# Designs tried in a protein design chat: VH-VL binders against UPF0179 protein Maeo_1037. Part 27

Target 1, 145 residues: UPF0179 protein Maeo_1037, of Methanococcus aeolicus (a6uvu3)
Amino acid sequence: MDKRITLIGSKIAKTGNEFIYCGVLEECSECRFKKICHDGLIVGKRYRIVSVRSAKHPCIAYGDGVKVIEVEPSNNFTILIESKKALEGLTLSHSDIQCNNILCKYYNLCHSEGMPEKYKIMELHEKIKCPKGNSLIKATVSTIN
Below, E stands for the ipSAE of ESMFold2; O stands for the ipSAE of ESMFold2 at other seeds; V2 stands for 0.75 times the mean of E and O plus 0.25 times the DockQ between their complexes.

## First folded at step 14 (VH-VL; framework fv_nezutatug)

Design j2 (from y5 with heavy chain I29F; at its last look DockQ between E and O 0.93; V2 from the best seeds 0.74)
Fold by ESMFold2, look of step 14:
Structure j2 (fold): chain C 145 residues (1-145), chain A 122 residues (1-122), chain B 107 residues (1-107)
Amino acid sequence: as target 1 above (145 residues)
Amino acid sequence: QVQLQESGPGLVKPSQTLSLTCTVSGYSFSSGYYWHWIRQHPGKGLEWIGSIFYEGDTYYNPSLKSLVTISADTSKNQFSLKLSSVTAADTAVYYCARDWDEGDHPYYMDVWGQGTTVTVSS
Amino acid sequence: DIQMTQSPSSVSASVGDRVTITCKASQGIRTWVAWYQQKPGKAPEPLIYYASTLQSGVPSRFSGSGSGTDFTLTISSLQPEDFATYYCQQARSFPPTFGQGTKLEIK
């Protein structure tokens, strides 16, 4: 019902990863996977990967090919927020955490793709030890729209 | 040394708008995070009214319905409270407060104004 | 909203006494509790953050403890300047809420 089958680049096809569906690319207009890849997905909506099939398929848009995935809509997602801003139940304006260390184990929580301009804090979790010394707390947030 | 000082009328008639201003000294409003208004009814406890974030977002106690607005004038280092359609139930001491500057957690108040008494009476 | 309930509502005590004031939250708030002291005619002043972290300049006779729903403020040996009203406040969830206060009076 809420789960869908689609395809995504092999490098990012991991259970638990999330993405924003951005629509059909022009180069996909004649692709034999077009219906499987795009049908039932809503442009601008965030999805979570719940399973990944191991077989790799060629794709003109992804040089390392794609894998079949099962996804579900993601209404809540996890990010890192500056601790001094974060009270459960507030709606905050998004502000980038300035850090370019792509090898940091928290990188994807600080630089989540498709972050909305505003979000509501649904639940606060633990503070983390940021190597750069930033005071950050892990939070489950939701879009306000 | 950071100081906060409330100012405004001490007596307000029912159905009027209560307006208070908090002047911040020894510290820039824009250097803080959240700035708060809290009130205390006669012989009662403290009630948080609302706050303003230094970038402009405002947050209000749901119990005060749509009667409250908070704004800031950064050029004067001030932030203000307006409470519309007041009744005798709004008689209280009103405090402004700064969010804890040195902490890593919001909504702890570290510096309070001295308070201003507002009486709502005919 | 998270309710904060203080006990006792008032207490009479002598200089040198040990006093314990409690605060109970209607749901878990971890250690996100502050304590404030308010003397007559004056604004509240912070004593404790994070349930147990003493504010700079607060005498060591004040201490706080607790986590979850149950918190205490303890004054180990009362001094004349400690007769005041004490409030707890949660900072777990919007909106922040205060206990109703505990008045500490001199015998």
Scores: ipSAE 0.651, ipTM 0.868, lowest interface PAE 1.2, mean pLDDT 87
Fold by ESMFold2 at other seeds, look of step 14:
Structure j2 (fold): chain C 145 residues (1-145), chain A 122 residues (1-122), chain B 107 residues (1-107)
Amino acid sequence: as target 1 above (145 residues)
Amino acid sequence: QVQLQESGPGLVKPSQTLSLTCTVSGYSFSSGYYWHWIRQHPGKGLEWIGSIFYEGDTYYNPSLKSLVTISADTSKNQFSLKLSSVTAADTAVYYCARDWDEGDHPYYMDVWGQGTTVTVSS
Amino acid sequence: DIQMTQSPSSVSASVGDRVTITCKASQGIRTWVAWYQQKPGKAPEPLIYYASTLQSGVPSRFSGSGSGTDFTLTISSLQPEDFATYYCQQARSFPPTFGQGTKLEIK
């Protein structure tokens, strides 16, 4: 059973959202919720929110407060991969797409946070029309670890 | 013009290790993506053995998984195949090949070596 | 693994004939299939990528079609240099796999 209870900023506390746990902030060292927020989470792991409780609590790190959430590890997620690398079933080493267009609608798929050193291609989807002309394909990938 | 040439012994004894080298000329190994080894058995057709990505990752046919090693020496513009514990079933023509360079999809082979015959016999 | 099954295993034909060779995948592979020609004593050479895109330098009498599981290679008017063995190959999923080949012979 890998589901856990934690707290996250109320603005991002939505079922289906994902986040990378980054560890205890300096501001949180004296927080009364420190254990609930941080116990049982692994630094660098991606989690998916599976439920959200409506109660809102104050937090110095999140100005609009936090909500109690239930999370599970997320091992599968969607990214963009250079088409010439992408065969379903291969395990690829992570390589950044060289593009700094932060206004691109695909930016978060090209620059997914918390990318593991290696990932396995589980399913290829459609090629996308990259504004910069890069040849990219959307893929569902799985973490190896 | 890109050329690939296989080299290595044509006769190997059972249980020994088959070793082949592919020499790439007219093109840099590091400019390509995937580099492949394929073999052709008498009467059986083509079988993909494995590949190496220019950055070093290797991929092997699951049917051969514990027996195959592919490596590269980028300073010599070469990549190599080792197949351990060979039997008569490994008798084949062995080809090296380049992933389609101008394409937009992996694992299409555009340039093949001439092939080298390897016989496994007592 | 995705199996690629070619039909027929061999074809006997005359110069000028129209020849079709089929390739069936055990699972959908979209259009991610290549065709290769292999002449006796030679390495395979690419003919077609993406089911229907001719490789540069390939004569226009060659064509390919299909998507999903059923693919064809057609030679519209057979020439003497076309007598060879033809292979299809899927590039949809690891590991890549080849059809067993179709030998095209002179009648």
Scores: ipSAE 0.694, ipTM 0.888, lowest interface PAE 1.0, mean pLDDT 88
ESMFold2 (binder alone), look of step 14: mean pLDDT 90; pTM 0.932

Design j3 (from j1 with light chain T31K; at its last look DockQ between E and O 0.90; V2 from the best seeds 0.00; counts 0 for: pae O 2.9 > 2)
Fold by ESMFold2 at other seeds, look of step 14:
Structure j3 (fold): chain C 145 residues (1-145), chain A 122 residues (1-122), chain B 107 residues (1-107)
Amino acid sequence: as target 1 above (145 residues)
Amino acid sequence: QVQLQESGPGLVKPSQTLSLTCTVSGYSFSSGYYWHWIRQHPGKGLEWIGSIFYEGDTYYNPSLKSLVTISADTSKNQFSLKLSSVTAADTAVYYCARDWDEGDHPYYMDVWGQGTTVTVSS
Amino acid sequence: DIQMTQSPSSVSASVGDRVTITCKASQGIRKWLAWYQQKPGKAPEPLIYYASTLQSGVPSRFSGSGSGTDFTLTISSLQPEDFATYYCQQARSFPPTFGQGTKLEIK
């Protein structure tokens, strides 16, 4: 694995959490820690936090400070897909699920931020009971370069 | 009532390209999900060749992938198969089929064409 | 690829007999299995999907069972129109694959 050391906001610094690196913020352009915080990360790439150091450090962008984390690229993640589209081993083009229910417990699986244009279905899991009656299945997918 | 009909030449010479067209009647190609080509060799079983998704993505049997092209003409309600560099081993009955529209799982084929026999011979 | 193996390859039976055809997958496919019936000179027709659910219009003498790797198709009392070739097909993983077929003939 290509592991990296970086810094992330204390509130989201939890082992097992994943994030999409979105690039250098305007606030970080003059930060003395900019190099350690951002070097080696690829904009748009998903990373998984594998360890978290306990010490907090001040950060202009994160009000509660930052923690040192170790991350690795994450090529696999979990989403919901229309059941009619989903056969294990297929590569699908990304399509948005049409739903505005932001209070739904599945919302983040239906509206995953930073989805790639195409993904491969690695494993199909259980169908879920969608409150709007959509036929959806939970899947582990892999990004395609 | 949906009907599928295969059409194309019944005789193809070795090393040439086999071309078949499936015409869909009573149902819109764009209303379905996957559309399939399957073949049946003489005295043998069925082999899935490939499929096309209504939005255009194609999927091919890995054993045939470099030889197969599937395309669609939505304005004619048709989808087509091209198989390049054919040999006598490609002699078979060729079927087109619809992925079952009413199910909630793909790759169950509910409507099949009548089949067209293709012979590869000099 | 998931290999689908049917047994027997052929069965000779009489009208009124009970017949069981077996389909075995080389790895688990849950219940994502279909059965098709093919009469001579005709295209295959769907019979059962999801291992045990009869397609609309299929007589109740047909039944399917199984999960995982071992599946059966049973005809409880054969009728003259049931003499045909039967195929199983998995829909768990790409690419979909068929069994080699079981030919049901009149004794």
Scores: ipSAE 0.444, ipTM 0.781, lowest interface PAE 2.9, mean pLDDT 86
Fold by ESMFold2, look of step 14:
Structure j3 (fold): chain C 145 residues (1-145), chain A 122 residues (1-122), chain B 107 residues (1-107)
Amino acid sequence: as target 1 above (145 residues)
Amino acid sequence: QVQLQESGPGLVKPSQTLSLTCTVSGYSFSSGYYWHWIRQHPGKGLEWIGSIFYEGDTYYNPSLKSLVTISADTSKNQFSLKLSSVTAADTAVYYCARDWDEGDHPYYMDVWGQGTTVTVSS
Amino acid sequence: DIQMTQSPSSVSASVGDRVTITCKASQGIRKWLAWYQQKPGKAPEPLIYYASTLQSGVPSRFSGSGSGTDFTLTISSLQPEDFATYYCQQARSFPPTFGQGTKLEIK
């Protein structure tokens, strides 16, 4: 397993949460935590938080500070898929859900960053009530190699 | 009214390729989601062969995967099955079917073709 | 693959009888089960989707129930036109699979 130590904003630092590593910001280039925050992480790759330490540290990028976390790579995503496409075990070609409501509580599940061109449906969960009436089901999906 | 009709040869020799076409009428292939091929051996049950999604992705029964090709010609409102290297075990009635487009879950078949009998023998 | 097992393999019954056909999945399929009716020489026709939803035009004497692994098709009062073979089919996971069929013979 490729477990790593890094830091993430205190608000997001919860065991089980996932994030996509987006690289070093310009204002972080001279930060004393730069090595710990960024070494060993791959730009564009998704990581899952496996443990969180309680101490907060100041950070220019996160106003409420950061916490030390242990992460591991994650190839599995939780996303929303059109229900009529979704059979467990199928490999689907990615298709954008056409919705521009950035205030929707499901927005990040409809617009998950790092989506591959194709994905395999590993598990179907519950359908959600889309404010626009789209028929969507929550699913755990993975990258197929 | 949606209709599906299978067409193709009724007799195929061993080791040849079985080719069938499903013609869709009263409904556009591109308006559906999944389109299926299913077969039924003499006096036996139903076996799902594979499907094609309207955008082109194909899915095959793992037991047949290396032998099956499904394709579509959207301009003719048709989709086709090719099964290579046939044996007597491929003798069956072959059906095409539409995925139930009123439902909210895939792989329920609501409209079936009449079926076409294919016999594999020397 | 999820194996679907129907019981009984065949049944003989009289007009007016209540008939029950069972379908069992080798692993949980929630309610993602369909029932089809096939008369001799004809294609299968849908009866029931999502374990219990009747297809439009299907007589109300047909009903489906169950979830998980155990499912039942019931004909509340058998009619002569119900002579057919009945198949269940799971739509839980790829690949879809059918039960082996239950042949209903009218006495």
Scores: ipSAE 0.600, ipTM 0.850, lowest interface PAE 1.6, mean pLDDT 87
ESMFold2 (binder alone), look of step 14: mean pLDDT 90; pTM 0.935

Design j4 (at its last look DockQ between E and O 0.89; V2 from the best seeds 0.73)
Fold by ESMFold2 at other seeds, look of step 14:
Structure j4 (fold): chain C 145 residues (1-145), chain A 121 residues (1-121), chain B 107 residues (1-107)
Amino acid sequence: as target 1 above (145 residues)
Amino acid sequence: QVQLQESGPGLVKPSQTLSLTCTVSGYSFSSGYYWHWIRQHPGKGLEWIGSIFYEGDTYYNPSLKSLVTISADTSKNQFSLKLSSVTAADTAVYYCARDWEGDHPYYMDVWGQGTTVTVSS
Amino acid sequence: DIQMTQSPSSVSASVGDRVTITCKASQGIRTWLAWYQQKPGKAPEPLIYYASTLQSGVPSRFSGSGSGTDFTLTISSLQPEDFATYYCQQARSFPPTFGQGTKLEIK
């Protein structure tokens, strides 16, 4: 519920998009936008863009510049979990699924970037047909704050 | 082949801590997923107490959460239950159980023989 | 918590009878239901997982059916060794919960 103002690359600055805040880059240490870009954001936390201002600003980290956005924390997202681990209501420690098939249509659900150390299973959906035969179930999970 | 065996004192006084150990034989604790404690009150049904995942995460029945601790000693192929501040209501047969090896968690496939714990002065 | 309610609490039956035991869940659990058999002085033993999947070594006279909230365990022709207490258990949501049991007795 706590909304924040920040800046993000123009290409990904779209209402509804989500990102994981990864911290201050070395090249941002003396940037004129450092405070607005980074203040109030928690490293490793997922955020959802709720509004975007149209003006672009220069940024060394984003070649097409950045836009001012309003964000809120986003705690719920969808991943694939090993079926044998997955009971609704459990809090699991994150463990990577061992699969190198980057062309798989499920790859991003199996290898979500910036996964928290622990997450709670909020809802189980359907098992999927893994091309490699893994027994996986789709789940909506929540980060532990 | 796989066997689970509960051990511990059969008589515990009120307000003491009940401590039980489940010894796993013919199977490695680290090869399983969830490991459970379940109890059965005299003349009543079954109550799930809690579980431990092989990597160490624990899960407890909300009705017991502040009183229960489950831990494991993988070097001894054992996992244990501690229930603090016991009362006569904790008198029961206590079972340990292995999670089913299929594709769905929290079905119990192998149970210990059970150990009776009486809470009495 | 999802409450599991079994009916009847006890059944008196004769060898050769068809017996049906029901289990009702307070919320939908899909087919994530197990049945266990417990003989006096022994630990429960699995009969059925996934509401209808018979476990290895369980006689074919046992069967299970149902989905959602209403489930049944059926013994098609009762044998002397089937006199026991039967429990259902949901594995949909934490915490797992058991029915109160159905005792099957000799008439």
Scores: ipSAE 0.692, ipTM 0.881, lowest interface PAE 0.9, mean pLDDT 88
Fold by ESMFold2, look of step 14:
Structure j4 (fold): chain C 145 residues (1-145), chain A 121 residues (1-121), chain B 107 residues (1-107)
Amino acid sequence: as target 1 above (145 residues)
Amino acid sequence: QVQLQESGPGLVKPSQTLSLTCTVSGYSFSSGYYWHWIRQHPGKGLEWIGSIFYEGDTYYNPSLKSLVTISADTSKNQFSLKLSSVTAADTAVYYCARDWEGDHPYYMDVWGQGTTVTVSS
Amino acid sequence: DIQMTQSPSSVSASVGDRVTITCKASQGIRTWLAWYQQKPGKAPEPLIYYASTLQSGVPSRFSGSGSGTDFTLTISSLQPEDFATYYCQQARSFPPTFGQGTKLEIK
C-alpha cells in the first residue's frame, strides 16, 4: 500500500526482487536523479519491486545504468533457516549460515542482506536440497522492528 | 550418557515462587539447541511450560500468563525454572528435557526423572 | 494453539493383542508428530518422531502412521512391558501441545 518511485541498478530491476535501502551514496550528492532515487525511502527498510519501467539511465553507482521502479515496503520475506531451529511462531535471533558458495542458487536466501537482529517465523515451507548438505528449511519471516 | 536431573523443593506455599534447577551431565548445555520444562498434573496429561535456546532466547507457554522465567547457568551446566505466584493448580511432576538432536525442533529425546512439587497451605 | 485429541482414553488388552491408538490434531501438522510412552512413576520416553520414524531401541512391533490431522500408533503384538500410557505431541507450531494420553492396561 505505501508505494514509492525510485531507481535501482538495471541488473536487479525485476518485479518481485527485494532490496534494503542503504541511504544516499557520496557519488549521488550531485546526481540529477537524487530526489527521485532517494526521497521517501527509509534507511535500513526492505522494499519489494512491484513494477519496472524500461528506460535506462546512466548512474555512477550502477555500471549498467538504472531503471525507474515502483516499490512498496516489505515486512514479510523468504529466507532459509536451519531446520533444527525452525518452529512456526518462534522469534529467532539472526545467525549466519556457514556457506562460501556465492554461486549457489540459494545464496541470497541463506545470506539475506540487512537482516534484523530478530525475526518471527510466520510459515515454514519445504526443506531444500543444500549442495553442501546443510539441513535447511525455507521460511516466510516477519521483521520484529 | 546424557542425564538430566531436576532439583528443588517438593513443597511450596501458595503465592510463593517455585524454583527448579535441571542439572545436565554427560553433555554440554551449549551443545544442545532448545532445553525444555514440561509438567504433568496428577492423573492428567503433559503440559509444555517453556524452553530456552542455548544462546539465551526464551519461549513460554502463553497459557501461563508470563508467570514463568527460564534461565541458564552455562558454567554449571544447568538451566532453571521459576514460576511465580503459584496456586494449587501448579501441583505437578516437573520434568526437564533436551530437544532432539535431529533436524526438527521441539521433539524431546532425553527427559529428567521428574520432581514432584506440591502447592499447599 | 493446536489441540491434540487421543482415542481411546483407555484400553484393556491381553498380551499378544494388536492395539491401535488414535491422535487427531485440530489443524494440519503435516507429519510433525511424536509419540511418547510413559510407564508409571517414570518420565515419558520417545517412541516415534515424524509420525512414523521409529526411534533407536524401540521394538519393531511399534509403528506409526498418518499425516495432516489423523495419526495412529499401532502395537502389533502386545508384550508385558508395553502396558503404559501413550501420548502424542505436535511439533508443527508454537506452542507444542500434547494429547491427553491413552492408558493401556492388562486385561
Scores: ipSAE 0.651, ipTM 0.871, lowest interface PAE 1.3, mean pLDDT 87
ESMFold2 (binder alone), look of step 14: mean pLDDT 91; pTM 0.937

Design j5 (from j1 with light chain T53R; at its last look DockQ between E and O 0.84; V2 from the best seeds 0.70)
Fold by ESMFold2 at other seeds, look of step 14:
Structure j5 (fold): chain C 145 residues (1-145), chain A 122 residues (1-122), chain B 107 residues (1-107)
Amino acid sequence: as target 1 above (145 residues)
Amino acid sequence: QVQLQESGPGLVKPSQTLSLTCTVSGYSFSSGYYWHWIRQHPGKGLEWIGSIFYEGDTYYNPSLKSLVTISADTSKNQFSLKLSSVTAADTAVYYCARDWDEGDHPYYMDVWGQGTTVTVSS
Amino acid sequence: DIQMTQSPSSVSASVGDRVTITCKASQGIRTWLAWYQQKPGKAPEPLIYYASRLQSGVPSRFSGSGSGTDFTLTISSLQPEDFATYYCQQARSFPPTFGQGTKLEIK
């Protein structure tokens, strides 16, 4: 897998964290770090942070600045799935969880952008306490290309 | 109360296709999650054949996958099993079953049909 | 596939006896195990989900225990209606699999 150097908001720059590269923001069009932030990343692709450099740099998009990170494409990733759908080894068609609470601490696991149309459940983890009472389980899944 | 009933021919000749239908009463097929076919050989016990998710995805026992087709007709509240190229080894009681609807874990069966006996013989 | 092995294959017992049936998985299934009861000429019916959760309407003389690979179903005081075949079934991994059954007979 190809590793890349990029920058991400300092608050979310932690080894093991994952993100979806969403492309160049309008505010970044004139940024002196534009090339380093964006070159070699594919829009819509999921990446995992492998290492984080401690120095912060200013960034218009991230209020607490950014840190330099090394990333690689994610082979597996973690999402929340309705518990009643989730049997280990099943290949599921992706279905969005009907919830508009964007302030929920689980929001990004419920609404993982860049999800493929189908995925295979590799491992089931713990059930979580959904504030809305949805029955959800954390799962490691792999993409079906 | 929910009830499941299997129907289809009780006698099938070798190499033909076995076709069974499960009719769901007192409950909507679309309200459930997975719907299953299971068979029981007189001397071997229970074998899971496959399932269909209410939105249409199907899952088959790998030992039978090339021979099995499961489909649904939601307008009739039914789902069906087809097993091609049958042999005497396919003689069994065939059950349909609903995934446990009160729980939060899949592939537990809560309601079973009464079963239908299928004999494969010349 | 996860193999489920039950023992004994059959047992003869009297009303009032304590009966224990075991189920062993070929790999860990946590507590994702069900027990079903099947009376002669009838379809299976659920007894226990999650290895130990009794289903509504199941008498308290039935209990289940175990985790990982080793599971038991216990009937503390056998009643006439308990003579049946019992199956375990794992719901950990696709495809779901059943034990071969344990037939519980009178005498």
Scores: ipSAE 0.647, ipTM 0.863, lowest interface PAE 1.2, mean pLDDT 87
Fold by ESMFold2, look of step 14:
Structure j5 (fold): chain C 145 residues (1-145), chain A 122 residues (1-122), chain B 107 residues (1-107)
Amino acid sequence: as target 1 above (145 residues)
Amino acid sequence: QVQLQESGPGLVKPSQTLSLTCTVSGYSFSSGYYWHWIRQHPGKGLEWIGSIFYEGDTYYNPSLKSLVTISADTSKNQFSLKLSSVTAADTAVYYCARDWDEGDHPYYMDVWGQGTTVTVSS
Amino acid sequence: DIQMTQSPSSVSASVGDRVTITCKASQGIRTWLAWYQQKPGKAPEPLIYYASRLQSGVPSRFSGSGSGTDFTLTISSLQPEDFATYYCQQARSFPPTFGQGTKLEIK
């Protein structure tokens, strides 16, 4: 995908930040900026902020207002994978790591939001010390399409 | 004690389909991770053909992908290899192998079958 | 693909000799390298995983070393049952690849 223009809360509008587009809130259904804020974004897709415009605009969802940003799809990101599955260059079918420990510092890497049905392992990093004793490795993965 | 045994025709004619089955004994196919096919041409080294993950995903050597199918029959504790449109170049000893069961890294082979010789000739 | 190059392609040695076989990867593979031993008419059998970890039942005269691109298999005192062909194999990146083999023969 090409770069796109959208709006995001001024507090998180920083070049290099990433977000997952979660869709339109009911409060935004009648907002003047709805099309610019939401059009062209795919629900569940991860985006990276590549530029930020200085102008702030009022927004019902963001108390400190929003800024105009340019974003692009983020194709590569980091997750944790069971080590016995993980060979660099394989395309794996996504399956969640079975763990209920929401207080774990790695929880969000084990349960990454917006995961596609399949992903390709681009690079393996270090194994981590899982509190439950699971054998997990950090990986950069690609979710092209 | 885990054992793997290859079975299938030892002689196959050119242009036919080579079909081999690996029977797993003393261990459940569904308890493993990757299951491999590897071959060795006469007087030559080893060539990895492909693998199947216990949940069904398959992975093939890129040089062979268009000619290869790997499948599993979990009720028989077996997985199989098909090579279509074979030539004399497919003459080799064919091995099945289990991914290292007790390791925490994939694609190390710990148990190999005995090997079965397949000759492609008229 | 990562190419694995073994040297020498063959070696003749006597019982009691120290033998060294090398394996070179075309790209860094950390320590994700296995060694296999294959006797005539038999399937390969695992010898070493992780470049240096001996598998259960492997005699301590075998040792492995190396990381990155350069790896060594050493037999400190050759025994009659060690005459075989030895293969290295990388498990860093898909597809897995083997060295071409090193045949160890009796002198």
Scores: ipSAE 0.652, ipTM 0.867, lowest interface PAE 1.3, mean pLDDT 87
ESMFold2 (binder alone), look of step 14: mean pLDDT 90; pTM 0.936

